# VH-VL binders against Probable inactive ribonuclease-like protein 13 (RNASE13): the designs that were tried, part 24

Target 1, 136 residues: Probable inactive ribonuclease-like protein 13 (RNASE13), of Homo sapiens (Human) (q5gan3)
Amino acid sequence: MDIKMQIGSRNFYTLSIDYPRVNYPKGFRGYCNGLMSYMRGKMQNSDCPKIHYVIHAPWKAIQKFCKYSDSFCENYNEYCTLTQDSLPITVCSLSHQQPPTSCYYNSTLTNQKLYLLCSRKYEADPIGIAGLYSGI
Below, E stands for the ipSAE of ESMFold2; O stands for the ipSAE of OpenDDE; V2 stands for 0.75 times the mean of E and O plus 0.25 times the DockQ between their complexes.

## First folded at step 15 (VH-VL; framework fv_recibokibart)

Design t2 (from t1 with heavy chain G105D; at its last look DockQ between E and O 0.11; V2 from the best seeds 0.00; counts 0 for: pae O 11.3 > 2, placed apart)
Fold by ESMFold2, look of step 15:
Structure t2 (fold): chain C 136 residues (1-136), chain A 122 residues (1-122), chain B 108 residues (1-108)
Amino acid sequence: as target 1 above (136 residues)
Amino acid sequence: QVQLVQSGAEVKKPGASVKVSCKASGYTFTSYDMHWAKQAPGQGLEWIGEINPKGGYDNYNQKFQGRVTMTRDTSISTAYMELSRLRSDDTAVYYCARDLGWRSDWYEFDYWGQGTLVTVSS
Amino acid sequence: QIVLTQSPGTLSLSPGERATLSCRASQSVDSDYLHWYQQKPGQAPRLWIYGASNRATGIPDRFSGSGSGTDFTLTISRLEPEDFATYYCQQYGDYPLTFGQGTKLEIK
């Protein structure tokens, strides 16, 4: 998945926000495999990105972080901000146990601060995630 | 207790529009896709389209493209389907149905609304 | 689009008999995305079988689904009076989503 496929307010809200976090039904292949299969089907994209982040917080709370953005992230050509609070996040990462073309993902729950991308054009809405804070 | 409750029956004249609502309860509305289907009297089911209530992504059956609009109001957990330029062959029961999406491996429609009869006067 | 053809259109049987309902797709459908619904007059459809062979919650084990590729089957091993209804297959393998025309399972 390239940066353009991860960026966009409509796609970001659809693919990167899940609040409250859904609990898996019995017999499910795992949170991330379900999500990434949905993304491929609904987005008409056969790409298997190495990593994808899902935030488990209310949209309004996430929007507020971008209202205070004051840094420009040149690699993304967008403003960005480090969230003031740690957020519950699922990290979807391609499994090393299978070929990358199998699109098999591991799911990891964590609670961390992250770098949000904030739109230059539209009320500074969140449009993507640049990464997690590794402040330790 | 998952419930999908649709708006009441409607009678319309040819050329008018109708907007059917589907109010969800007992689950997180934005976590599932909503679909709409048509069933004409004595006939089978026909898929009209879908909406993702988070971002509002919609996808319509080409037979209805240009006449159907699907929307939602997440503050009241309600999906809408509006059908314009009504014809006599639009007389049907219209159903909403919930899609588990990526939260299952199957994308089955596990819950349905009770249906809304729309009658287009001859 | 994928056309689902159900046969027979109407199946007249008595309680206690075995019923076999067919759903044929115009092109291959991943069995994970082939579903069956039951509908009685005046009621909404109800999920019955999902992923070709998995019973929905509360569905008796006399119902079984099978098939792959283009040919799918719903079998009722011993009909009960409450089983007489119309059954639809539905595919989610490709857009637009489609239903079969239905098989009406009726008494006699």
Scores: ipSAE 0.012, ipTM 0.660, lowest interface PAE 8.2, mean pLDDT 84
Fold by OpenDDE, look of step 15:
Structure t2 (fold): chain C 136 residues (1-136), chain A 122 residues (1-122), chain B 108 residues (1-108)
Amino acid sequence: as target 1 above (136 residues)
Amino acid sequence: QVQLVQSGAEVKKPGASVKVSCKASGYTFTSYDMHWAKQAPGQGLEWIGEINPKGGYDNYNQKFQGRVTMTRDTSISTAYMELSRLRSDDTAVYYCARDLGWRSDWYEFDYWGQGTLVTVSS
Amino acid sequence: QIVLTQSPGTLSLSPGERATLSCRASQSVDSDYLHWYQQKPGQAPRLWIYGASNRATGIPDRFSGSGSGTDFTLTISRLEPEDFATYYCQQYGDYPLTFGQGTKLEIK
């Protein structure tokens, strides 16, 4: 795997994997609000992402899903796969608050299958989440 | 406001171990990779390894692999580098450095600790 | 591993002169992952140029970086007294990460 793919996977891990779920210090404005504020600052982007997913499972348990990708997600220009198992996740959904004020998010903890983006078709690492499995 | 403060100088005998700490402040510790570098007296910089504070992506320079252990204590925003079976050529200043990483997609080391001198002598 | 070779090892110049520092890689490095650091005696390195050509925060515009592939250059258009230090290039293009051996810029 080339360095850029590794970086993509590392970034995904950093931003979207939290296992075990981290406890934050007092004053933290909620799990999602804090996380998204940090992301905005890191990205130097004032925009408020509409949705962000955080997976609370061991990395190796997530990696196995990208060993083979039988689909290609054209909207993302990446290989993608549906997880065989449901995973515990936090869904951060944007509220009505927008810049120049802070972005505010609702947090939902749930167990669902995910559409993972994979770095390549075979023997790949997860690099993103395309969305949740709706069951339809 | 970002600061990396390392532990004080160490003097060790050959065969001993040393553990250097790097306390981070002014940012979210768990969101940035931390690197360690070695600089022998009058020499250049050598990369030792990196630690992801969340524990997912730790990488070591094979030159040090087997003797170096990098750990973290997220509760106090501190990274540690332990070097065992010390030799005289381990005498050096050791630095921790924050990987800016994903912010710019360039992964530059934008902040460094002040360095910790480790002296290995009989 | 990717070996970075800097030249010259020592560069002796006077304030006001132009300085050109070279960093050559043993294999191609993406420009996004080639960085420069400045270090003064008794101090930690400080980020200077990132992504081959971007000045870090607070770095004067007399500093510039360029290059691609295997050849990279750090240029100081008009040296100031505070510019005399050792400069290291560093690559993040492959593991293990590596530094050049450094160029010491000293006052003539």
Scores: ipSAE 0.000, ipTM 0.626, lowest interface PAE 11.3, mean pLDDT 90
ESMFold2 (binder alone), look of step 15: mean pLDDT 94; pTM 0.953

Design t3 (from t1 with heavy chain K54R; at its last look DockQ between E and O 0.05; V2 from the best seeds 0.00; counts 0 for: pae O 10.2 > 2, placed apart)
Fold by ESMFold2, look of step 15:
Structure t3 (fold): chain C 136 residues (1-136), chain A 122 residues (1-122), chain B 108 residues (1-108)
Amino acid sequence: as target 1 above (136 residues)
Amino acid sequence: QVQLVQSGAEVKKPGASVKVSCKASGYTFTSYDMHWAKQAPGQGLEWIGEINPRGGYDNYNQKFQGRVTMTRDTSISTAYMELSRLRSDDTAVYYCARDLGWRSGWYEFDYWGQGTLVTVSS
Amino acid sequence: QIVLTQSPGTLSLSPGERATLSCRASQSVDSDYLHWYQQKPGQAPRLWIYGASNRATGIPDRFSGSGSGTDFTLTISRLEPEDFATYYCQQYGDYPLTFGQGTKLEIK
């Protein structure tokens, strides 16, 4: 997973937040295929990320989780926090049943806590997702 | 109902700048990209560029690169296009248009502003 | 840059006739991202056909779109007086986005 392609306040709000979750039109390729095509277009990058997370919660609620961040995630060179509450999330996973050049994605809707990356510099804004909580 | 209302006609001298506004109503402004197009008198349509109103990503037609800036103010649901170093061949009607994007899946421009005439004359 | 070439430039027909408007792309365009707009003098363009073949809301069924690859067509089965306008095709398959130069449908 190339988290760096998903990091940054402008990119994160645009690419990882969709609230309320859009209802995809019947007959189109599915939620994740639509979103991932948009993402590649805006990043001007032909790579097909293997995984991408989308949070379906109000931006202000997501911002609040980073206000209490006191852990530093060395691998990302950013502060991080585990969300206090589970959030509705769509997981977009690159399908191996299609050619990689097709960039075809499976969509899974779930409710989980997640690890947010929080900016070191500005108001501690959320700038990325390090992963999902799969603990106890 | 969805509506895009643009600012009024402008008359400018060569070398000046113009900033055209496009106020959106009837929908969630931050959910859809906004595009701008040019139509010179008696001519067809030419795409200028786009802006994502949530993150502020912009993308310009290369022939306008360096002279165009697209911005937005999400607090008043308004997109802006500024064109600098105006020349006489910038005389045109400028349109904003909403892009349904990945949310519809077709990226069609379903609503357009009424257009803003910019006249550049010496 | 994908160049869209529309033909004919001007199409002169009478009400009741069938109109066929062509849009050719300089390279293949995914039909999902090929759209048609109608424009009357002094008005903004209006979405007419999207994804090559889907009519926008309120567009009469005498309008149909078809095509794939590099060749796309807008057909009006039986012209009405209100159909006389300029029609533009537009592609969103690759940046920069481009429009065809238009076909002016005028009354004979």
Scores: ipSAE 0.034, ipTM 0.678, lowest interface PAE 6.5, mean pLDDT 85
Fold by OpenDDE, look of step 15:
Structure t3 (fold): chain C 136 residues (1-136), chain A 122 residues (1-122), chain B 108 residues (1-108)
Amino acid sequence: as target 1 above (136 residues)
Amino acid sequence: QVQLVQSGAEVKKPGASVKVSCKASGYTFTSYDMHWAKQAPGQGLEWIGEINPRGGYDNYNQKFQGRVTMTRDTSISTAYMELSRLRSDDTAVYYCARDLGWRSGWYEFDYWGQGTLVTVSS
Amino acid sequence: QIVLTQSPGTLSLSPGERATLSCRASQSVDSDYLHWYQQKPGQAPRLWIYGASNRATGIPDRFSGSGSGTDFTLTISRLEPEDFATYYCQQYGDYPLTFGQGTKLEIK
């Protein structure tokens, strides 16, 4: 795997993996507000993403899902796969935006299967989340 | 305004351990990876490893793997590097350096600590 | 690992002269991940050039970086007294990260 793919995986790990789930200081306005503030700061982006997913599972447990990707997600121009197991996740949903300073989010804890984006078709690392499995 | 302030010089015996601290200020500590580098007297720079302050990944140079441990205390914006089983060739100035990372897309080390001299002698 | 070899080891020049420093990689390095640092005696390294050709904040325009693949160059068009120092190239193209052995630019 080339360095750029590794960087993508690192970024995904940093922004979307939290194991065990972290408790933010009192100064943070909830889990998602704190996380998204950190994310926005790191990305130097004033935009407020509508949805962000955080997985609360060991990284190695997530990596195994990208050993083989049998699908290609055209909308993302990346290989993708459905996790075999449900994973504990936090869903951060945008409530309202106050540019450029603040984004406010609602936090939802749930267990669901995910569509993971993988860095390549075989022996890949996760680089993103395409969405949640709806059971359909 | 960004500053990395490292702990003071250390003198150790062979076989001992040393723990160097790097306190960050002037920026959000958890937003940037921290690297450590070694510079032996009169020599060049050698990469030791990196730590992700958010508690994710850490990467070590295999040359130091097994002897080096990097940790963080986010409550005080401080990174630590511990080197164990010290030997004479560990005598060097050790630096912490902030990785601008994917914020810039270049991953350059834009700020450095002042360095910590570790002397290993019998 | 990627080995970076700098040349010359020592470069002796006078103020006003042009300096050319070379950094050669053992394998190809993406230009975005090749950086230069300046270090003076008793001081920590300081970022100088990033992404092969971009000057860091506050770096005079007499400094320029170029190169791609395995060959990179740092050029100082007209040396000033404060430019005499050791310069290191560094790659972030693969782990482990590595530095060149440095070029010491000294006054003739």
Scores: ipSAE 0.000, ipTM 0.642, lowest interface PAE 10.2, mean pLDDT 90
ESMFold2 (binder alone), look of step 15: mean pLDDT 95; pTM 0.963

Design t4 (from t1 with heavy chain N52H; at its last look DockQ between E and O 0.12; V2 from the best seeds 0.00; counts 0 for: pae E 11.4 > 2, placed apart)
Fold by ESMFold2, look of step 15:
Structure t4 (fold): chain C 136 residues (1-136), chain A 122 residues (1-122), chain B 108 residues (1-108)
Amino acid sequence: as target 1 above (136 residues)
Amino acid sequence: QVQLVQSGAEVKKPGASVKVSCKASGYTFTSYDMHWAKQAPGQGLEWIGEIHPKGGYDNYNQKFQGRVTMTRDTSISTAYMELSRLRSDDTAVYYCARDLGWRSGWYEFDYWGQGTLVTVSS
Amino acid sequence: QIVLTQSPGTLSLSPGERATLSCRASQSVDSDYLHWYQQKPGQAPRLWIYGASNRATGIPDRFSGSGSGTDFTLTISRLEPEDFATYYCQQYGDYPLTFGQGTKLEIK
């Protein structure tokens, strides 16, 4: 189960928005390993999510994309929208190079458009990310 | 230099409320979560709850749910913990502690306030 | 809720001896979220070991932490007079956050 489906607006802000992006000192455990451990603890989830996205843009800029959503994403039971602009993001992807007992993540910084999930309720705030725009 | 300075000791009657402050300096207040812990005389540590100062998210230990409120004032880098309907077993030292979080650490509490003694006496 | 049980409750030893402090969790805790604090009377706790095995800044190498799953250990290879204090383990693997009840390390 995709972690995006379980994030409310406040938790989405806490877990998926980091602006400006924090830089870790050399030799530290890595951006995504800290984030994914915190997220699993906050959401009380024992699974290792395969992927997670962090947006490095101001919250108000992200909020504006959901003010008008013209699509409904049935898999998520929420409205969704493609962001008008590419955004700086970190993609946290599960690595299989570590022992099976560890949820170890690779961090990749990229700049892409996103499919945002927008609440059907209160203010239509962003509540998750359905995926990246591939451009095919 | 990271520093957490708490308000002074308080003596309260049963049924009253107390509000303890924790003023942060030497770091960006909104970048780290703040936690509160209780230590009754001669006893161990007990987690009360946390507040996420940037988003305002709070999360309380169920044992204190309904009696505790955590707030913050980002303009003066200060966190607050208010405990209501005080009873004698609330007599304790209360600590604030900074959560280093996922961005800068391992979610360890790297700095603690000096503690605030709250005495509930009839 | 994850209960941390420390043993022994009190450990009486002399300087120069080896100390072994145990912290047992009621369910598995990711080692990254198991931390140790030292506290002396009248003082706030101090971060000592984080992520089960990493020493905080300035902590001497006679302190070592280990363990995974439900069993965690803090070892002091050769006790110094300043090491006599109470040590708490703490978990951040699941809410609510919990501390062990503490092990008081005292001079025999």
Scores: ipSAE 0.007, ipTM 0.570, lowest interface PAE 11.4, mean pLDDT 83
Fold by OpenDDE, look of step 15:
Structure t4 (fold): chain C 136 residues (1-136), chain A 122 residues (1-122), chain B 108 residues (1-108)
Amino acid sequence: as target 1 above (136 residues)
Amino acid sequence: QVQLVQSGAEVKKPGASVKVSCKASGYTFTSYDMHWAKQAPGQGLEWIGEIHPKGGYDNYNQKFQGRVTMTRDTSISTAYMELSRLRSDDTAVYYCARDLGWRSGWYEFDYWGQGTLVTVSS
Amino acid sequence: QIVLTQSPGTLSLSPGERATLSCRASQSVDSDYLHWYQQKPGQAPRLWIYGASNRATGIPDRFSGSGSGTDFTLTISRLEPEDFATYYCQQYGDYPLTFGQGTKLEIK
């Protein structure tokens, strides 16, 4: 795996993996508001992402899903796979609030299968989440 | 104003351990990776390793692996590097350095501590 | 590991002259992850060039970086007295991260 792929995986781990689930201070006004504030600060990006997913499972438990990717997600130009198991996740959805002042999010804790983006077709690491499995 | 302030010079015996601190200010400590580098007297720079803000994704130079431990205290914005089983060739100035990372896309070390001299002698 | 070899080890020049510093990698390095640092005696290194060709904040335009693959160059068009220092190249293209052994630019 080249350095760029490693960086992608590292960044994914940083932004989308929270195990065990962290409790943010009261001043953060909720899990997602705290998380997204951290994310924005880390990225130094004033934009408010519309949606963000956080997985609350051990990293090794997530990595196994990218051992083999049987699909290619054209929209992301990356290999992708559907997790065989449901994972505990927090879905952060943007409210109507707009930057630059603050981003406000609704938090939804759920357990769902995910479409993971993988760094390559075989023996890869997760580098992102394409979306949730709708069951359709 | 970003600043990295390291702990003072250390004198150690062979076999001992040393723990160097690096206190960060002027930025969000938990948002950046922190690297450590070694510079022996009159020599070049050698990368020791890095700590990840979240932990669990740290990287170490295999040359130091098994003897180096990097930690952080986010409550006081301080990174630590501990080197154990010291030997004479560990005598060097040790630097902490902030990794700008994916914010720029270049992953350059844009700020450095002033360095900490560690002397290992019998 | 990727070995960075800088040349020359020491470069003796006078103010006003042109300086050319070389950094050769043992294997190809993405230019985005090749950086240069300046260090003066008793001081910490300071970021100088990032991504092979970008000047860090506050770096004069007499400094320029170029190169790709395995060959990179730092050029100083007209040396100023404050430019005399040791320059290190560094790669973030693979772990472990590595530095060149440095080129000492000294006054003739």
Scores: ipSAE 0.254, ipTM 0.808, lowest interface PAE 2.8, mean pLDDT 92
ESMFold2 (binder alone), look of step 15: mean pLDDT 94; pTM 0.960

Design t5 (from t1 with heavy chain S31N G56D; at its last look DockQ between E and O 0.42; V2 from the best seeds 0.00; counts 0 for: pae O 10.4 > 2)
Fold by ESMFold2, look of step 15:
Formats: C-alpha cells, sequence, structure tokens
Structure t5 (fold): chain C 136 residues (1-136), chain A 122 residues (1-122), chain B 108 residues (1-108)
C-alpha cells in the first residue's frame, strides 16, 4: 500500500473527504476516475496511485476520531486510530487492465472501520488513511 | 439555481489596488474550486488562477504571480481577487467561474459571474 | 504551457450553413479536458461543449464537438441567427490553464 497521496499536510480534507457523497457521472469515467484525475492534476504529478480512500462523513466527525487516538504508528511516524464506527467509504483501486499511460480506477463503495493517521501536530487533525479494518 | 454575483465596476488610478468579489449561491461553496479570468477590451480570455475554497491549495498563472492574491470567506460563500500596482493594461473585465472538477469528471467551468469591469485611467 | 490556436480567427457565414471551428493544441491534450465556451458581446462566457464532445445542458444538437490529441473541432450543422458569437476552446490538461484566442462567427 502506498499512502503517499493520502498523507499531505493540507490535502487530506480536499482529497479524502467527500460529504455528502457526490453522485458520479455515468459512463466510463466513474467516481474514482474523476477523483483520481483531479487529485493527480492538483498535486501536479503523473503517478497512478494503486489505491485511494474517500470518506463520506462530516469533517468534524472525522476529526473527533483523532482526538481519541491512542497509538503511535511507527511505519508512518504519526499517531493513528481505528475509527470506533464503520464509515461510508469509496475505495479507488487502480485497474491493471489498462495501458501504461492510462490511470483507470475501479470504484467500490463500502462501509468499514479504517485506520486514520493523526498529525503529531495541529490538534491531532486527520492527515491520512493507513488502511481499512478487515476484522481478520 | 447556481449564481455567481460579482462586485460592481471600478475606476482606479495607476498604482492603486482593486479587490473584486464573487458571491456564490445555490450550491455548497466549499465543494468546488473557483477560478478567475481576465478579458481585456476586444481580447480573449486569460486564466489568472484558482483557489480551493476549503483552503487546501491555490494555483496562479505565473504571469500574474506577485500582483494577484486570491482569497475567500466561506462564512459568506464569497471569493475575492485582489490586483495590486494597477497599470493601464490591467483595464479588463474580470470573471469568476465555478470549476465542476472531479465531481463532473471533466473539470469544466459551468457557471460564470457576470464580470467586473476594472478601468485604470489617469 | 499548452498553446491553443483557433482557426479561423473570423468565420463569415450565412444562417443555414455548416460551420467548422478548429482548435489546435501545441501538445497533446486529453480530450476529456478540452472545453468550448460561447460568448456574445457584453456577456459572460457560457459553457457549450465539455470533454471535447459533450453538449452542456440546453445546447442544441446541431452543435457537435470532436477531436483528440492536438486537433479539436466544433461543428454547427445548420447555423441559426443566435449562433453568431465568439467561441473559445479551453484546456485543463496541464497548468497553466489556457484558452484559445477565439473564433468570431459572424453573419455574412
Amino acid sequence: as target 1 above (136 residues)
Amino acid sequence: QVQLVQSGAEVKKPGASVKVSCKASGYTFTNYDMHWAKQAPGQGLEWIGEINPKGDYDNYNQKFQGRVTMTRDTSISTAYMELSRLRSDDTAVYYCARDLGWRSGWYEFDYWGQGTLVTVSS
Amino acid sequence: QIVLTQSPGTLSLSPGERATLSCRASQSVDSDYLHWYQQKPGQAPRLWIYGASNRATGIPDRFSGSGSGTDFTLTISRLEPEDFATYYCQQYGDYPLTFGQGTKLEIK
């Protein structure tokens, strides 16, 4: 999992929160293709991230999860927390069936708990998503 | 019904500053980026820049860096563009426009303000 | 930056004729991010075609867009009096965003 695009001091709110969830245009683009093109364009990079998560909950509710963070995630050098509740989430997964110059994403809407990365600074604001809780 | 209402025409002297406002209504202001464009008399459109109303980023056309500042006030759903050190070739109509972004999938500008004429004369 | 060059600068035609407006990019632009706007004197631009080929809401089907790579066209199959205006192409494929210089469609 590469969380490079999920962790940014000022980009998490814009790139990983969409509440209420916008209905995506019909056709080949889909929710995630639109979002991932926007994200790459705004971040001015050409990488195709393998996975990206979007939370469909109010920002204040998401911020509250980080106020209860109780663990330090060594691999990310940040505090982290497992959300107490399942959240509506869209998972954008890079399709492997496309040519190298095409970033095509599949969209999966799910309701799951997730691991938030919480800033060591700035009142523990959410700054990224480390992954989803599988329960396994 | 989406609407972008800009502040009225202004006449300024060279060296002054002008701040144009763009008040949004009929949609959630923080969901869409706002762009600014310049159209000099009898000329085409030139992109000035964009601002994310959530505050995460802005991007300026390098031609305007250092003279243009874009801001917003989310409490009144209003975007601002300030142009400083005005000179005669800044005389133009300035437009704000809403960027549909990834939510439409095409990043088209679907609604434009009515335009604000800024005239710089001695 | 990507330069969009529109041709012709002015197109003089009569109502009922077919119009073809060209937009050429200095480098490849993903057609999803190539848009067209109509502007009449004293008015703001109005979205006309988005993603090279999709008509905006309320745009008559006599308007069609096409193209990919560096070459894009806007076609009006049968001109109506209200179609005489200036048309701009615009790209969102790379920063800075740019517009073409416009094609003025005027009545002959």
Scores: ipSAE 0.006, ipTM 0.589, lowest interface PAE 8.8, mean pLDDT 83
Fold by OpenDDE, look of step 15:
Structure t5 (fold): chain C 136 residues (1-136), chain A 122 residues (1-122), chain B 108 residues (1-108)
Amino acid sequence: as target 1 above (136 residues)
Amino acid sequence: QVQLVQSGAEVKKPGASVKVSCKASGYTFTNYDMHWAKQAPGQGLEWIGEINPKGDYDNYNQKFQGRVTMTRDTSISTAYMELSRLRSDDTAVYYCARDLGWRSGWYEFDYWGQGTLVTVSS
Amino acid sequence: QIVLTQSPGTLSLSPGERATLSCRASQSVDSDYLHWYQQKPGQAPRLWIYGASNRATGIPDRFSGSGSGTDFTLTISRLEPEDFATYYCQQYGDYPLTFGQGTKLEIK
């Protein structure tokens, strides 16, 4: 695995994996706001991403999906695969409130299959999420 | 139960390096960022930088960029801050502080080490 | 960087009095990321208020925080002897993280 792939996997793990998921009191809406603020700080990017996904599963459980990628996502120029199982995820969606200081997000916890980006076709590591599966 | 215990006071010559340790206990060390702060005698607090839970990402105040190195040894739940090319104005108490980060949603420093005095004198 | 300016530099009061500490930011800071710390001589800082208005664990209710945008305030309704210390505001809204220069609350 080249350095670019290693960095990609590392960043994905850091920014998109949270296991076990932190529990907050009922009504708390700070999960995505905190996470996205953290991301913006780490990436030194003031932009507000429209959407971000966080997976709440063990890393090894996620890695297994990239053992073989049967598809290529041209938009990402990366191999991709659909997870065989639904995974618990938090979807962070940008709210109507915008910077200059902070981005505000809505948090949605759900269980869905998703399209993973893999570092290579075989025996790869996850490096991103291309999107959620909209089918059955 | 959470504790951050720092190494003892250091006396260094100008141009030397110092490495301060911060041993954590009472929580999962690999789940929280660690920050370091400087406090010169009789002055306020200054943020030095941070290191992520795995120790593979750091973010330093530009003021210290090029002279500071933060590391972690997860096997012994210890964070380190090394400051090189020491000068007299580096004389200060240095603190490690746990960042609850996005796990709390507030990013407050809820626990601090007791501080390590570093004296730089010729 | 975001500069936090605290005022006054020194506040001299007596036990039982009300204390008002100000922290002004050079630019707007999300209230969720504005915190206060207390420090006594020879001791490490201690988290006091987080998210502008939330008391940390064990902090008496005589302490309160408020504010938004560029103006934040820490208030002590009735000073106790143990409250005399230096208080620092701190922002986590942007890098580099910054602290105010502190307000020393001393006994009159």
Scores: ipSAE 0.005, ipTM 0.651, lowest interface PAE 10.4, mean pLDDT 90
ESMFold2 (binder alone), look of step 15: mean pLDDT 94; pTM 0.957

